# Designs tried in a protein design chat: miniprotein binders against q5jf28. Part 36

Target 1, 318 residues: q5jf28
Amino acid sequence: MERERLIKTVEAILRGAGYRVARLDLKGSCFDLVASRLFLLLFIKATVNIDTITEEQAEDLKRLAKFFKASPLIVGLRSKSGELEEGVVYERFGIYALRPETLYDALLNNELPAVFAERGGLYVRINGELLRELREKHGYSVNELAQLLGVSRKSLLNYERGEQAVSLDVAIQLEEIFDEALAEPIDILRAKVEADLNVKPETPLEREVFERLKKLGLGLVKVKKAPFNAISTEDDIRLLTGIDERKTRSTIKRAEMVAEVGRIVNSGGVFILEKTKAEVVSEVPLIPKESLEEVKDADELIELIDKLKKEIKEKLFS
Below, E stands for the ipSAE of ESMFold2; O stands for the ipSAE of OpenDDE; V2 stands for 0.75 times the mean of E and O plus 0.25 times the DockQ between their complexes.

## First folded at step 21 (miniprotein)

Design v3 (at its last look DockQ between E and O 0.85; V2 from the best seeds 0.80)
Fold by OpenDDE base, look of step 21:
Structure v3 (fold): chain B 318 residues (1-318), chain A 103 residues (1-103)
Amino acid sequence: as target 1 above (318 residues)
Amino acid sequence: SPEELEKKIEELERKAEELAEEIFKLLEEAYRLKGDPELIMKVAKLIYRAMFLLFRVEYLAQELREKGDPELLKKAEELLREAEKLIEEARKRLEEIKKRLEK
């Protein structure tokens, strides 16, 4: 299967669910889609084989998700072990991975998956308190129910405490015994991820630009596998910040993507270059690094960005 | 023969691609319609089901290339026929919705 068809399918699912979607055509990016609806924001990596995501991509995807209070997702079809199952949540580097079908059900049917894959088995989390209540209501001792399920007394007590996931087979048996849903859904749309936001700049130019932006009061989150190099932030100000030595075809393409992403994540965009004339590409200013010396703070930088956008718009329509 | 098998795999992949292009057109058409949202959603569901079957067809085609199991071919052809049927049903329903909007 073409990766392109997978991305188009995921995009269609998101749009069909009423999300605003930006698509990235950037090879090696940590995400291919960003989608927003109301208070939900998704960063999606689409890959046929979910085991092709690199740790570096996963860490950047988690950084973006943490920073924007978004959910990161991997959407794929297979793993090293074979085809992904529908309705099953997999995990790679602390990121949920799932099939397009599972995403469809979650977004269009409002059916969250409850089954997850771990160590080559299928498991669910159950409401342990409800399990205990049902066990007691039906008059089963811990030993009797454990024996009926073919599990240890210790395992059943761990289930009732929510300390241990239940195998899918045992979960099915429990739901059959009690005629009640016990499986807890996995909220893939609100996944909480941990990430290190304190990543160092990689190049001398990035170091110089980062130090200058810090002097302007901006906090910086370095991102490696995106169309931008960092997110610059101060209070309500968020700038998807590209950093390049010179304007290239890659710079232009990245600026276009930054504009599209920026609209979804309610963020501005800027590219800071070692050598350029001030210009605007797809509503994203390209500014020389020396322009950062002409501004005193983040607000003046935003004013400069807005001025450049306005001046070019006037020139295009004059 | 291995050559005959590869030709059958290529035919499965080709048909899956052709159907995928049709599916995307139908889906775009469905989303442009200003009809009953519930009816449109039902049609879209058929279209997505067809697309999901094509993913399985392509997986089976790849597995067939790797393992050479003839039963995978039969299963892939079955799923492809099912996808075609879903597409045709979706097309029919879209035409019915359009005819209602023109009245």
Scores: ipSAE 0.811, ipTM 0.929, lowest interface PAE 0.6, mean pLDDT 92
Fold by ESMFold2, look of step 21:
Structure v3 (fold): chain B 318 residues (1-318), chain A 103 residues (1-103)
Amino acid sequence: as target 1 above (318 residues)
Amino acid sequence: SPEELEKKIEELERKAEELAEEIFKLLEEAYRLKGDPELIMKVAKLIYRAMFLLFRVEYLAQELREKGDPELLKKAEELLREAEKLIEEARKRLEEIKKRLEK
């Protein structure tokens, strides 16, 4: 119940800040929410304990963020060491993690966090050039200021060169000494992440479908922990691509999620099944794999998808 | 006793659940109104603060199960009361906004 409440809270924060939001209900998914506003796109995993996120989930979240040029986020309440602190940015597998209060402040109060957790405590990145200028204007030598702060001369030089973050205590002392804002905020809305996009198909059916899509000229980004199996792409084409043996209740639910996600990321959706009759679920076509042999390139695949969607609209008017 | 403690924890969680349901209903209502955006945002701020307090209550409930410390129970009940005060204030302000719009 706590996790469900957390997801609802994050969704409310996003909608209150003017984001369009799609929420997923998929066990083990790498994200629970995807949200967009203007040019910003966020993929969010919500979890009570941030240490329960698996490496597979994190890598898929980063793959989606990299492909869509989005910022991945983890929103959570605690870690193995206890409650997460408000206003502090944590990290799991290279993804920022923070409390819903911190997200609220960033989106609804325009107050980005500046404090991050690292080995040994809490730290802040500071404007090192401004620090040097302030030190000189106040008449401090490097040694004098280092002595006042209780840090080494080498550390102070590293701070001024932008080579080292300061402890939270030192950041507070600097603000008191100079009465100036030196802390640099952490842009959680535009985080850049590294991701390995070379992921092998999980099943023989996936392998076969991927090979057929590649023959049509589509590139593929495989994901393991999402309502779709891959993103199929060429130039302007983007398809959230699902793959199943046959249509089941799970297939239908995943197609509905793909439709919702697609609206947020401005991408089409398609499910390719080993056995099915062509149909449409929530504007997402479900087609048999043989349909891939009946089109000659990606453009014809898009035409087939659009044709099936148009047919459902015509039936609604009859 | 373990049975008495579990009953108290379940009561905390029940009250938090009831407040959470009210919180989401109030927030939905606030965002549907076409009133002064500044006033609506102030109401929403109270509601969000209450939401955040409930997460801390749930954390304390789990700590209480592990440690059984009576001070944790007292802290959880205090936070729950604070959340209720925020919700009551939010409800009052929301009703005032509604009455202005009806006129």
Scores: ipSAE 0.757, ipTM 0.907, lowest interface PAE 0.9, mean pLDDT 90
ESMFold2 (binder alone), look of step 21: mean pLDDT 83; pTM 0.820

Design v4 (at its last look DockQ between E and O 0.87; V2 from the best seeds 0.79)
Fold by ESMFold2, look of step 21:
Parts: sequence; C-alpha cells; structure tokens
Structure v4 (fold): chain B 318 residues (1-318), chain A 103 residues (1-103)
Amino acid sequence: as target 1 above (318 residues)
Amino acid sequence: SPEELEKKIEELERKAEELAEEIFKLLEEAYRLKGDPELIERVMKLIYRAIFLLFRVEYLAQELREKGDPELLKKAEELLREAEKLIEEARKRLEEIKKRLEK
C-alpha cells in the first residue's frame, strides 16, 4: 500500500516535470521507474525503507545507469535510523537516496538539495574558490579563519581546495561571517556511478544463449534484478534481452515491461525462449533459441526482429 | 489502554487509506485537465502537499504502535485533518476550473 503510493507519487512528479516514464510492477526489481527528458535519464528504485535495498539490486541499478549514462536514484521515506529528512541526500551503495519531497523540489521547484548525510552528521560542499576570495577580502589568514571556525588549518585548506565538505554547523558559521551563499548543490539528476559490468550468467539456458549471442558479435551486460536478463550490444545496437524456458504469463508481463522500458531508453527488446513459436508481444519478439543459429551477426538478428514485428503488425491490421 | 490505542490507530489508518484513494483520483484528473496552467499548478501544489502529509501520517501510525505516545496520535490526527482540508480546497478549485472550461 505505502510502497505503491510512493511509486505513484514519484511517477506523478516525473510526469509533471515533463519526463516520459515507464513504471514497472516486478517484485525484487532493481528499479521501479525509468524516466527520460532530453538527454536526462533516471533509473529510480522506490522503497519505503532505503535500508531494505539489497547489494544485488543496487549493483544492477548502477549497471543499468552506467550502461545507459543515466542517473540512479533511490526514493524513500525512512531508514533504519528513522524518517528521512526533507532536503537531505542520503547514500546507499553509492546511490543517492532522498525523500519524494526532495525530488519534488528538484524537478518542480528547481531547487536541488545541498545537504547530505554521512557518518557523523550532515554536511555541505562549498565553493572553495569563493571561500578563499571571501577570506582574503576580509583580511583573514588561513590560521585566523580556522581558529574562528574551530577547525584545523589543514581542514580549512581542504575546504578551499574543494577536497573536504564542511559540517552543516560550519557552513552556517561561514555564511554568517561572510553573508554570502557558499553551498554547492548536489546534482542528483546527473550522478556518476561506478559499476562492475562483468557478471556471469545464472542458468545453463542463459549461458547457452549468451554464447550464441557472443557468436553474433554482441557484447552482453548481465543483470539479475530486472524484467530482462541482459543488455545485448554492438555498436549502435541495444537489445533488452529476456530469457525463459517457455512462454508463461510472467514472460508476457516481462515482455510488456521490456517494451515500455525500451521506449524510454531507446532500445529494442527480445525474448529468447527454449520452447516457443515465434511471436511478438507489445513489439517485443519472443523467438526460439534456435533462431540465433539462423542469423550470422547482430545486424541480421535485428533484421529478423524487425521482420517479425512487421509481419505481426500486418496480420493484426490488415 | 493498549486495546483502545490500537483501535484509534486502525481508524487513523483507515481514514488515511480512504483519503489516499481520493488524492490520487484528483491528481490524475488534474494532470488530464486542459485548463489554465497556472490555476492547475496551484491545485497540483495542494494535492502534493496532502500526499506528503499522508506519508508522515503513516510513519506516525507506525511509531504509535512502537511507542504508544498519545502526543504522536494527536500529531497524526492534526496532519490528517490538514491533508483533508487541502484536498477539499483542491477539489473546489478543480471544479471551478472545469466549470470555466464548459463555458
């Protein structure tokens, strides 16, 4: 109930800010929403308690974000320590986490957050060059200002070099002393993430399909917690690739989600099944694994996919 | 008593769930309406404020079960009433916008 309402709220905020949005209903997925607006791409995991996200989910979210050059976000309400604060950015597994109010302010009020939580309290990054200029204009040496703030000389030099964030208390003191805004916003919409893209297949069928796709010249980025099993890539080709033993209701639901995600990330989709007749679900072909032996390279696979989509459209609408 | 507190928490949660359903209906209606953008934006702001208050009501209900603090119950009821007022205002303004479009 609470989680569904959180997801609906986040979706509404994104749509209100002009994003195209795909919402997933897949238990255990590394993301619940993907949203795009002109070169801005967000993958969002919505979870009431941000400490329930698993390492596997977080790593997959970062893999998707890194591959698609997107910003990953966790939107939540609480942590193990209690309610999240509005306007404060938290971090889990290297992913920014924040309340829906903070997302609302960033997207609909153009107010990016500046305060973040770390061990030891709340912190702010400041404009170090401006700090140095203000210190010099007011006639303070590094030692004099450090003494005023109750920090070490080394810390003050690090602040001016942009190498260390200040505590919220020190940020308040600085703005009181200099009567100038020094806080730098956190760009939650263009976060850079690190991810290990080298993940092994999880099943014998996945291993077999990955081997066949590699023969076609496709690189693979495996994910565990998404409606698809991998992203298959070569040059400009991107395929959200699902793998199943046979067509089930779950397969159909996942294919529908892959189609919606694909529209947002400008990627095709395909499901490779051990047993099936070739068909198309929501513009996503479901093909037997043997079809991979009938094509010579990635371009021919795309041609097969496009041919199947065209044939099904013509039969439905002729 | 613990039994009386649990009944009050359940009533709070029931009212919050009913209000949440109304809130999301209004939110969808407001997004689809093709009226004056500035007037619709004001309605949307009221709706979002109510949504955010409701998340806090749900949190306070959880804390009430863990701590049993009557002050938390009072705060949760105040926030719920505020959310109800915001949604009634949003409903009124949305109806005014719709009537202006019919003309």
Scores: ipSAE 0.727, ipTM 0.902, lowest interface PAE 1.0, mean pLDDT 90
Fold by OpenDDE base, look of step 21:
Structure v4 (fold): chain B 318 residues (1-318), chain A 103 residues (1-103)
Amino acid sequence: as target 1 above (318 residues)
Amino acid sequence: SPEELEKKIEELERKAEELAEEIFKLLEEAYRLKGDPELIERVMKLIYRAIFLLFRVEYLAQELREKGDPELLKKAEELLREAEKLIEEARKRLEEIKKRLEK
């Protein structure tokens, strides 16, 4: 119940902020929501406890975010340490994690959080140059201001250099002393993440399909915890690529999700199966792997996909 | 008794679920409403505040189940009552907006 309410709430916040949203009902997926508005793209993992995300899910979430130039987010309510605080940014595996309230403020109130949690404390990044200017303008020496704040001279110098985050208490004191906002907001909507895009295929079938797609000129990004197995790409061509041995109920459900995600991330979808007849599920072609031998390049593969979509549409309306 | 406490927790969770279902209906109605954007926004803020209170109620219910502290129950019931008031206000305001659109 609680997880479903969380997902519905996050979806509502995103829709209310004017995002196009696709929701995924896939257990173990690295994301539950994908949302797009103008130049912003978000991949969101919604989890009641943010410490339940696995490293593998986080790595795939970062891979998707890096590839699509999106921001990854974890939206949750609690951690192992207790309830998450409103207005506080947490981090798991290099991904920002926050409460739905914090997301609401960021998206609907245009208020980005400035406070982050690290090592059991609350911190703020401050404008160090502005701090120095204010210190000098008010006639404080580094030693005098450091003493007033109860911090070391070295810490204050590190604050002024932007090399060290300030504790929330010290940040509040600084803003009170100078009557000026010093806190730098955390742009959770444009988070830059690093990820390894060179993940190897896991199964013999994935290896075979990957080698064939590479021969067609496609670059491949393997993803484990998604409704697709890889993203296939060449220039402007992007295909959310599923790979299965045979058509199952899982294949159908994943193809439906791939169609929805594809609309948000402006990408096509295809499933390549070891054994199938060519068919289309929710505008996503299911093709036998042998069909990859009939095409010469990525453009011919797209033409094949589009032809299959058209032929089935004609059969459904005839 | 532990059994009486669990029954109170279950009742709290049930009421929170019923209120959540109502909240999401009102939220969907508010998003579909072609009224004054400022009035709709005010209603939406009430609805979201109620949703956020329910998350706190659910957290307190879980903490209460784990720790057995009666003060947590009292606090959870207070927050639930506040959420109920917010939703009732939101409903009234939505009905006022609808009536203005029909005129």
Scores: ipSAE 0.796, ipTM 0.923, lowest interface PAE 0.6, mean pLDDT 91
ESMFold2 (binder alone), look of step 21: mean pLDDT 84; pTM 0.833

Design v5 (at its last fold request DockQ between E and O 0.89; V2 from the best seeds 0.80)
Fold by ESMFold2, fold request of step 22:
Structure v5 (fold): chain B 318 residues (1-318), chain A 120 residues (1-120)
Amino acid sequence: as target 1 above (318 residues)
Amino acid sequence: SPEELEKKIEELERKAEELAELIFRLLELAYRLKGDPELIERVAKLIYRAMFLLFRVEYLAQELREKGDPELLKKAEELLREAEKLIEEAAKRLLEIAKRLGDPEAIKKARELLEEVKRL
């Protein structure tokens, strides 16, 4: 139950920092938590061993983060090499990975990490212009300071030009010599990631539904490892879109998760099924694919969705 | 002896699980109370510190199964005792805050949590 405790710990940290949080219980999902506060949005995959995240999960996590202008994070305890270090940022597939203690410090102590792991050890990026200024003010030549630090002249020039990070030991020595903060923090809360948003439909039904949605003027971002199959979008419209052949227990569970995620990312939800009667699960309509032919554009689809939700609400309170 | 080591590892894991459940209940109470935010923050820091120690204890328990190093067992037991002391202190402070607020339900809950921590 170590993974369960990790997810609960991350959730507690987020809620303690004032985030609204939705937690997913979906095996193989690219994220376990989505959280928002003011202008910050985080998609978090919590995993005990950060090396167990798959490339497919990581690419979907980055797609969601890019689409929603959110920061993706992996929160974990170990790698294949052993325990993760507190206060150290790791990377997997271009996503920052870190311990819950490091997340706690960032969110509850306003202390962003500055140390990152790279082949060869632990490193810090520093303010190179300030380093040059301090060296000159204290009367050191490049050679003299390099000798004091035990680094080459070439390395020190690269540090001053901002072209190379320093080892943690060198960063400590620089602070001892100059008594000045040189370390540049890593903004794990506003990470920018690159993602390929072009992913093909996985099934013939998905392809058919995507084509119908495109005819309505909606753009689509396909994901493979989430409770929904795609995000349907036009202007201000955002729909977390699920696709199934028929309503199953899995469909209902996914619709419930879509509703919760939608509240955090301010998006609607809908499931398009091969065959069903229209209904609503947890504020998420389940409609037959034929309903897409009964509307002429995205606005009418939204009207259909809203009508179904309103009808269910009115029946409960009539 | 392998049987004696596995028994000790199982005890570490059992106690860590029990403490983790208490930790989450303590955090829930801490953030529910309408007390002085600075005092609540200090209590929460104790609880989070204990929570983080338990992740270290669980890692050491796993490493013990692989390596059997007596120093790892001693370290794990030390960290577990430290976590226990932190949550006992947190529970005591939450009870004091609840009493100051005069909230009967919060006082009852804090007392129950403190007694559960002391039985450890």
Scores: ipSAE 0.755, ipTM 0.910, lowest interface PAE 1.1, mean pLDDT 90
Fold by OpenDDE base, look of step 21:
Structure v5 (fold): chain B 318 residues (1-318), chain A 120 residues (1-120)
Amino acid sequence: as target 1 above (318 residues)
Amino acid sequence: SPEELEKKIEELERKAEELAELIFRLLELAYRLKGDPELIERVAKLIYRAMFLLFRVEYLAQELREKGDPELLKKAEELLREAEKLIEEAAKRLLEIAKRLGDPEAIKKARELLEEVKRL
């Protein structure tokens, strides 16, 4: 109940901010929402407790974010330590985690959070150059200001260099002393994440399909916790690639999700099956693996996909 | 008694769910109205504030279930009442906007939602 309300709330916030949103109903997925507006793309995991995200989900979420040049976000309400605070950025596995309120302010009020939680404390990054200029303008020595703040000379010098985050209490004191905003906002909408894109296929069928797609010139990014098994790429071509042994109800549901995600991330979708007749589900072709032997390169694969989409569209309207 | 406490928790959770359903219907109505965008945004802000209060109510209900602290119940009931007031105010404002627009469907929906909030 609470999770569903959380997802619907986050979806409403995104839509209210003018994002195009696709929602995924996939248990264990690394994301529940994907959202796009102009040059911003967000992959969002919505979870009541942010400590329930697995490392595997986080790694896949970062892979998707890195690949699509998107920001990954966790939106939640609590942690193992208690309720999340509004306006505070948390982190899990190198992914920003925040409350729906904090997302609301960032998207609808254009107010980015500046406070982050680390090691059980609250911190901010400050403009160290501005801090130095203000200190000098007000005639404080490094020692005088450090003493006034209750910090070491070394800590103040590290603040002025931008080498050390400031505790929230010290940041508040600095802003009160100088009557100027010093806290640097955290751009949660343009988060840079690192991820390993070189993940190996897990099944014999995935290995076979990956080797065939590589022979067609396609680069492959394996994803474990998504409605697709990989992203296949050549230049500007991006295919959300599902791989299954047989057509199941799960295959159909995942193909529908791939179509929705594909519209948001401007990518095609395909499912490659060990055994199937060629068909299309929600504009996503399901093709037998043998069809990959009939094409010479990635362009011919795209032509095959487009032909299948067209032929089925004609059959549905005939 | 522990049983009386659990009944109060269940009642908080039930009311929070009922209010959340109304909130989503109010948001849908707000975003469908072709009114003044600034007025709609101000109403939407009230609706979102109410939703955020409900998340806090649910957190307090869970904490109450775990710790049994009666002060958590009082705080949860206060936040719930504040959420109800915000929802009622939002529904009133949406009804006024709908009336100004002369949209009979929006007027009907806003009136229905306002009467549903008043019955909670």
Scores: ipSAE 0.824, ipTM 0.930, lowest interface PAE 0.6, mean pLDDT 92
ESMFold2, look of step 21: ipSAE 0.739; ipTM 0.902
ESMFold2 (binder alone), look of step 21: mean pLDDT 86; pTM 0.874
ESMFold2, fold request of step 22: ipSAE 0.732, 0.735; ipTM 0.901, 0.902
ESMFold2 (binder alone), fold request of step 22: mean pLDDT 86, 86, 86; pTM 0.875, 0.877, 0.867
OpenDDE base, fold request of step 22: ipSAE 0.778, 0.789, 0.786; ipTM 0.913, 0.917, 0.916

Design v6 (at its last look DockQ between E and O 0.80; V2 from the best seeds 0.75)
Fold by OpenDDE base, look of step 21:
Structure v6 (fold): chain B 318 residues (1-318), chain A 103 residues (1-103)
Amino acid sequence: as target 1 above (318 residues)
Amino acid sequence: SPEELEKKIEELERKAEELAEEIFKLFEEAYRLKGDPELIEKVAKLIYRAMFLLFRVEYLAQELREKGDPELLKKAEELLREAEKLIEEARKRLEEIKKRLEK
């Protein structure tokens, strides 16, 4: 119940902030929500305990975020150490993690968090140049200010260089001494993440399909923990690509989710099956792998997809 | 008794779930209203705050189950009452907005 409420709450926050949102009902997915507003795209994993995200899920979430130029987020309530604090950014596998309240403030109040948790403490990144200017303006030597703050000379010099984050307590003291905001906000909506996009196919069928799609000129990004198996791309063409041996109830459900995600990320969807008749599920074509042999390039594949969508639409309304 | 404590925890969890269902209904109503956006936003803020309190209630209920500290129960009950107040205020304000739109 708690997880479902968390997801619904995060969805409500996103919708309230004017995002278009797709929700995934897929256990084990690297994301539960995808949201778009203007130039912002968010992939969100919602989990009550942020320490339940697996490295594999995190890597796929970062892959999706990097590929789509999106921000990955974990939204949760607690960690192994206890409750998450409001206004605090946590991190798991290079992904920002935060409470729904912190997301609410960022999206609806335009208040980005400045505090982050590291190694069991709370820290802030400060404008080091401004700190130096304020120190000099007020006539403090590095030693005098360091002594006043209870920090080392070396630490203060590292703060002024932006090389070291400041403890929250020291940041508060600095802002009190100078009567000026020094804390740099954490742009959770534009998080830059590193990810390896060169993941190998896992199954023989995925290998076969990947090799055929490459021959059509498509680049491929393998994703494991999503309703699709890869993103196929050539220039402006982006296809959320599912790969299954045969049509199952899982295939149908995944195709429905691919259609919803595709609308948010402005991408088509296709499922390539080892054995199927050509059909369409929720505007997502299911095609036999042999259909890839009938097309010469990516544009012909798109034409085939569009033709199938049209033919089935005509059959449903006839 | 441990059994009495578990019953109180279950009651907290049940009430939190019931209030959460009401909150989601209020959200749906608020988003459907073609009223003054500023008034709707004020209502939404109350609803969100109530929802956030329920997350804290659920956390405290779990902590209470694990630690058995009676002070956690008292705090959870206080937060639950605050959430109920916020929901009731939100409901009243939504009804006022609806009545203004019907005029």
Scores: ipSAE 0.772, ipTM 0.912, lowest interface PAE 0.7, mean pLDDT 91
Fold by ESMFold2, look of step 21:
Structure v6 (fold): chain B 318 residues (1-318), chain A 103 residues (1-103)
Amino acid sequence: as target 1 above (318 residues)
Amino acid sequence: SPEELEKKIEELERKAEELAEEIFKLFEEAYRLKGDPELIEKVAKLIYRAMFLLFRVEYLAQELREKGDPELLKKAEELLREAEKLIEEARKRLEEIKKRLEK
């Protein structure tokens, strides 16, 4: 059982649920899968032990998710504490983490999880207004119900106000007492995250390319742990942007991945190299940085990209 | 002995790897087949259940290396046998679906 098996299993679950999926083969990447269905977009990091995810990977995953309005997910099998439990949502760096069985239930059985892990144990958020209504219907005072549950009056008031989650044991007791569903599911498919989108260029070449792209009117979201170095954007223009000094086998492989990701997130791709002839790898142009001086704005850059793709495609086929 | 236990763990992992390869082949066949969606879904569920059991087998193999508990070995062997049965059932049902489509 390996990380590769986990990635393939997650891919199968996503495809079985009707998602279009791109799978990456890049060690150290902040995500292994990106998947879309209708208005849902997921960026997924798959790792056997969820505690091996680095802060840099997690921050980049959150940056991508925030930029693309996607839900980030970690899918794993264990933590440093042992095996992850089915149906339980864990959290690392503000990103939900869960077993593939839990993802399967959410996507193929329409059964979102409701239990989450936190320091101190397993918890459930509940419908506080419904709890208050059920308590009053059954004739319990706040003190009486708190005593039955073995919790403080203050805790029970917080539960009813929606200000505090209950322990799993208390959630079970509430279901036994009221015979009603009180648990609120966790929407792992629409999770929103916060991320700092201001990240400095890593190299002098990146700095130079970013400045040229900014002069064209493009904003930049730098990422460190992806097959591309940044997302170049203005209004509805989005370019998964790679940067290298020279074309290498790694550059070609990354361009292929950028093409696959771009199809899922409806974004173009481009690699800017310090030295190269203009060419296209899997619909992703590789252009010399000097080409950025031949265009005056983002629209002209897109026109250059489209022209290159058409010209090179024509040479290959007739 | 420690050597005997490690050999048994390696055998569990080897078999799980072989079964996982068959699982992914079956996934591809099931999701490309243009037959009755309900029958294909039932095959897919068997395949998913088998894969989930294999993940648990791998975890138990890890626990065996740390603890050496004979109950963990027996549990891992039981789960592996169940996964193997699910894979065989999935294969048989998939072949039945294929035959219906040819006729």
Scores: ipSAE 0.704, ipTM 0.891, lowest interface PAE 1.2, mean pLDDT 89
ESMFold2 (binder alone), look of step 21: mean pLDDT 82; pTM 0.807

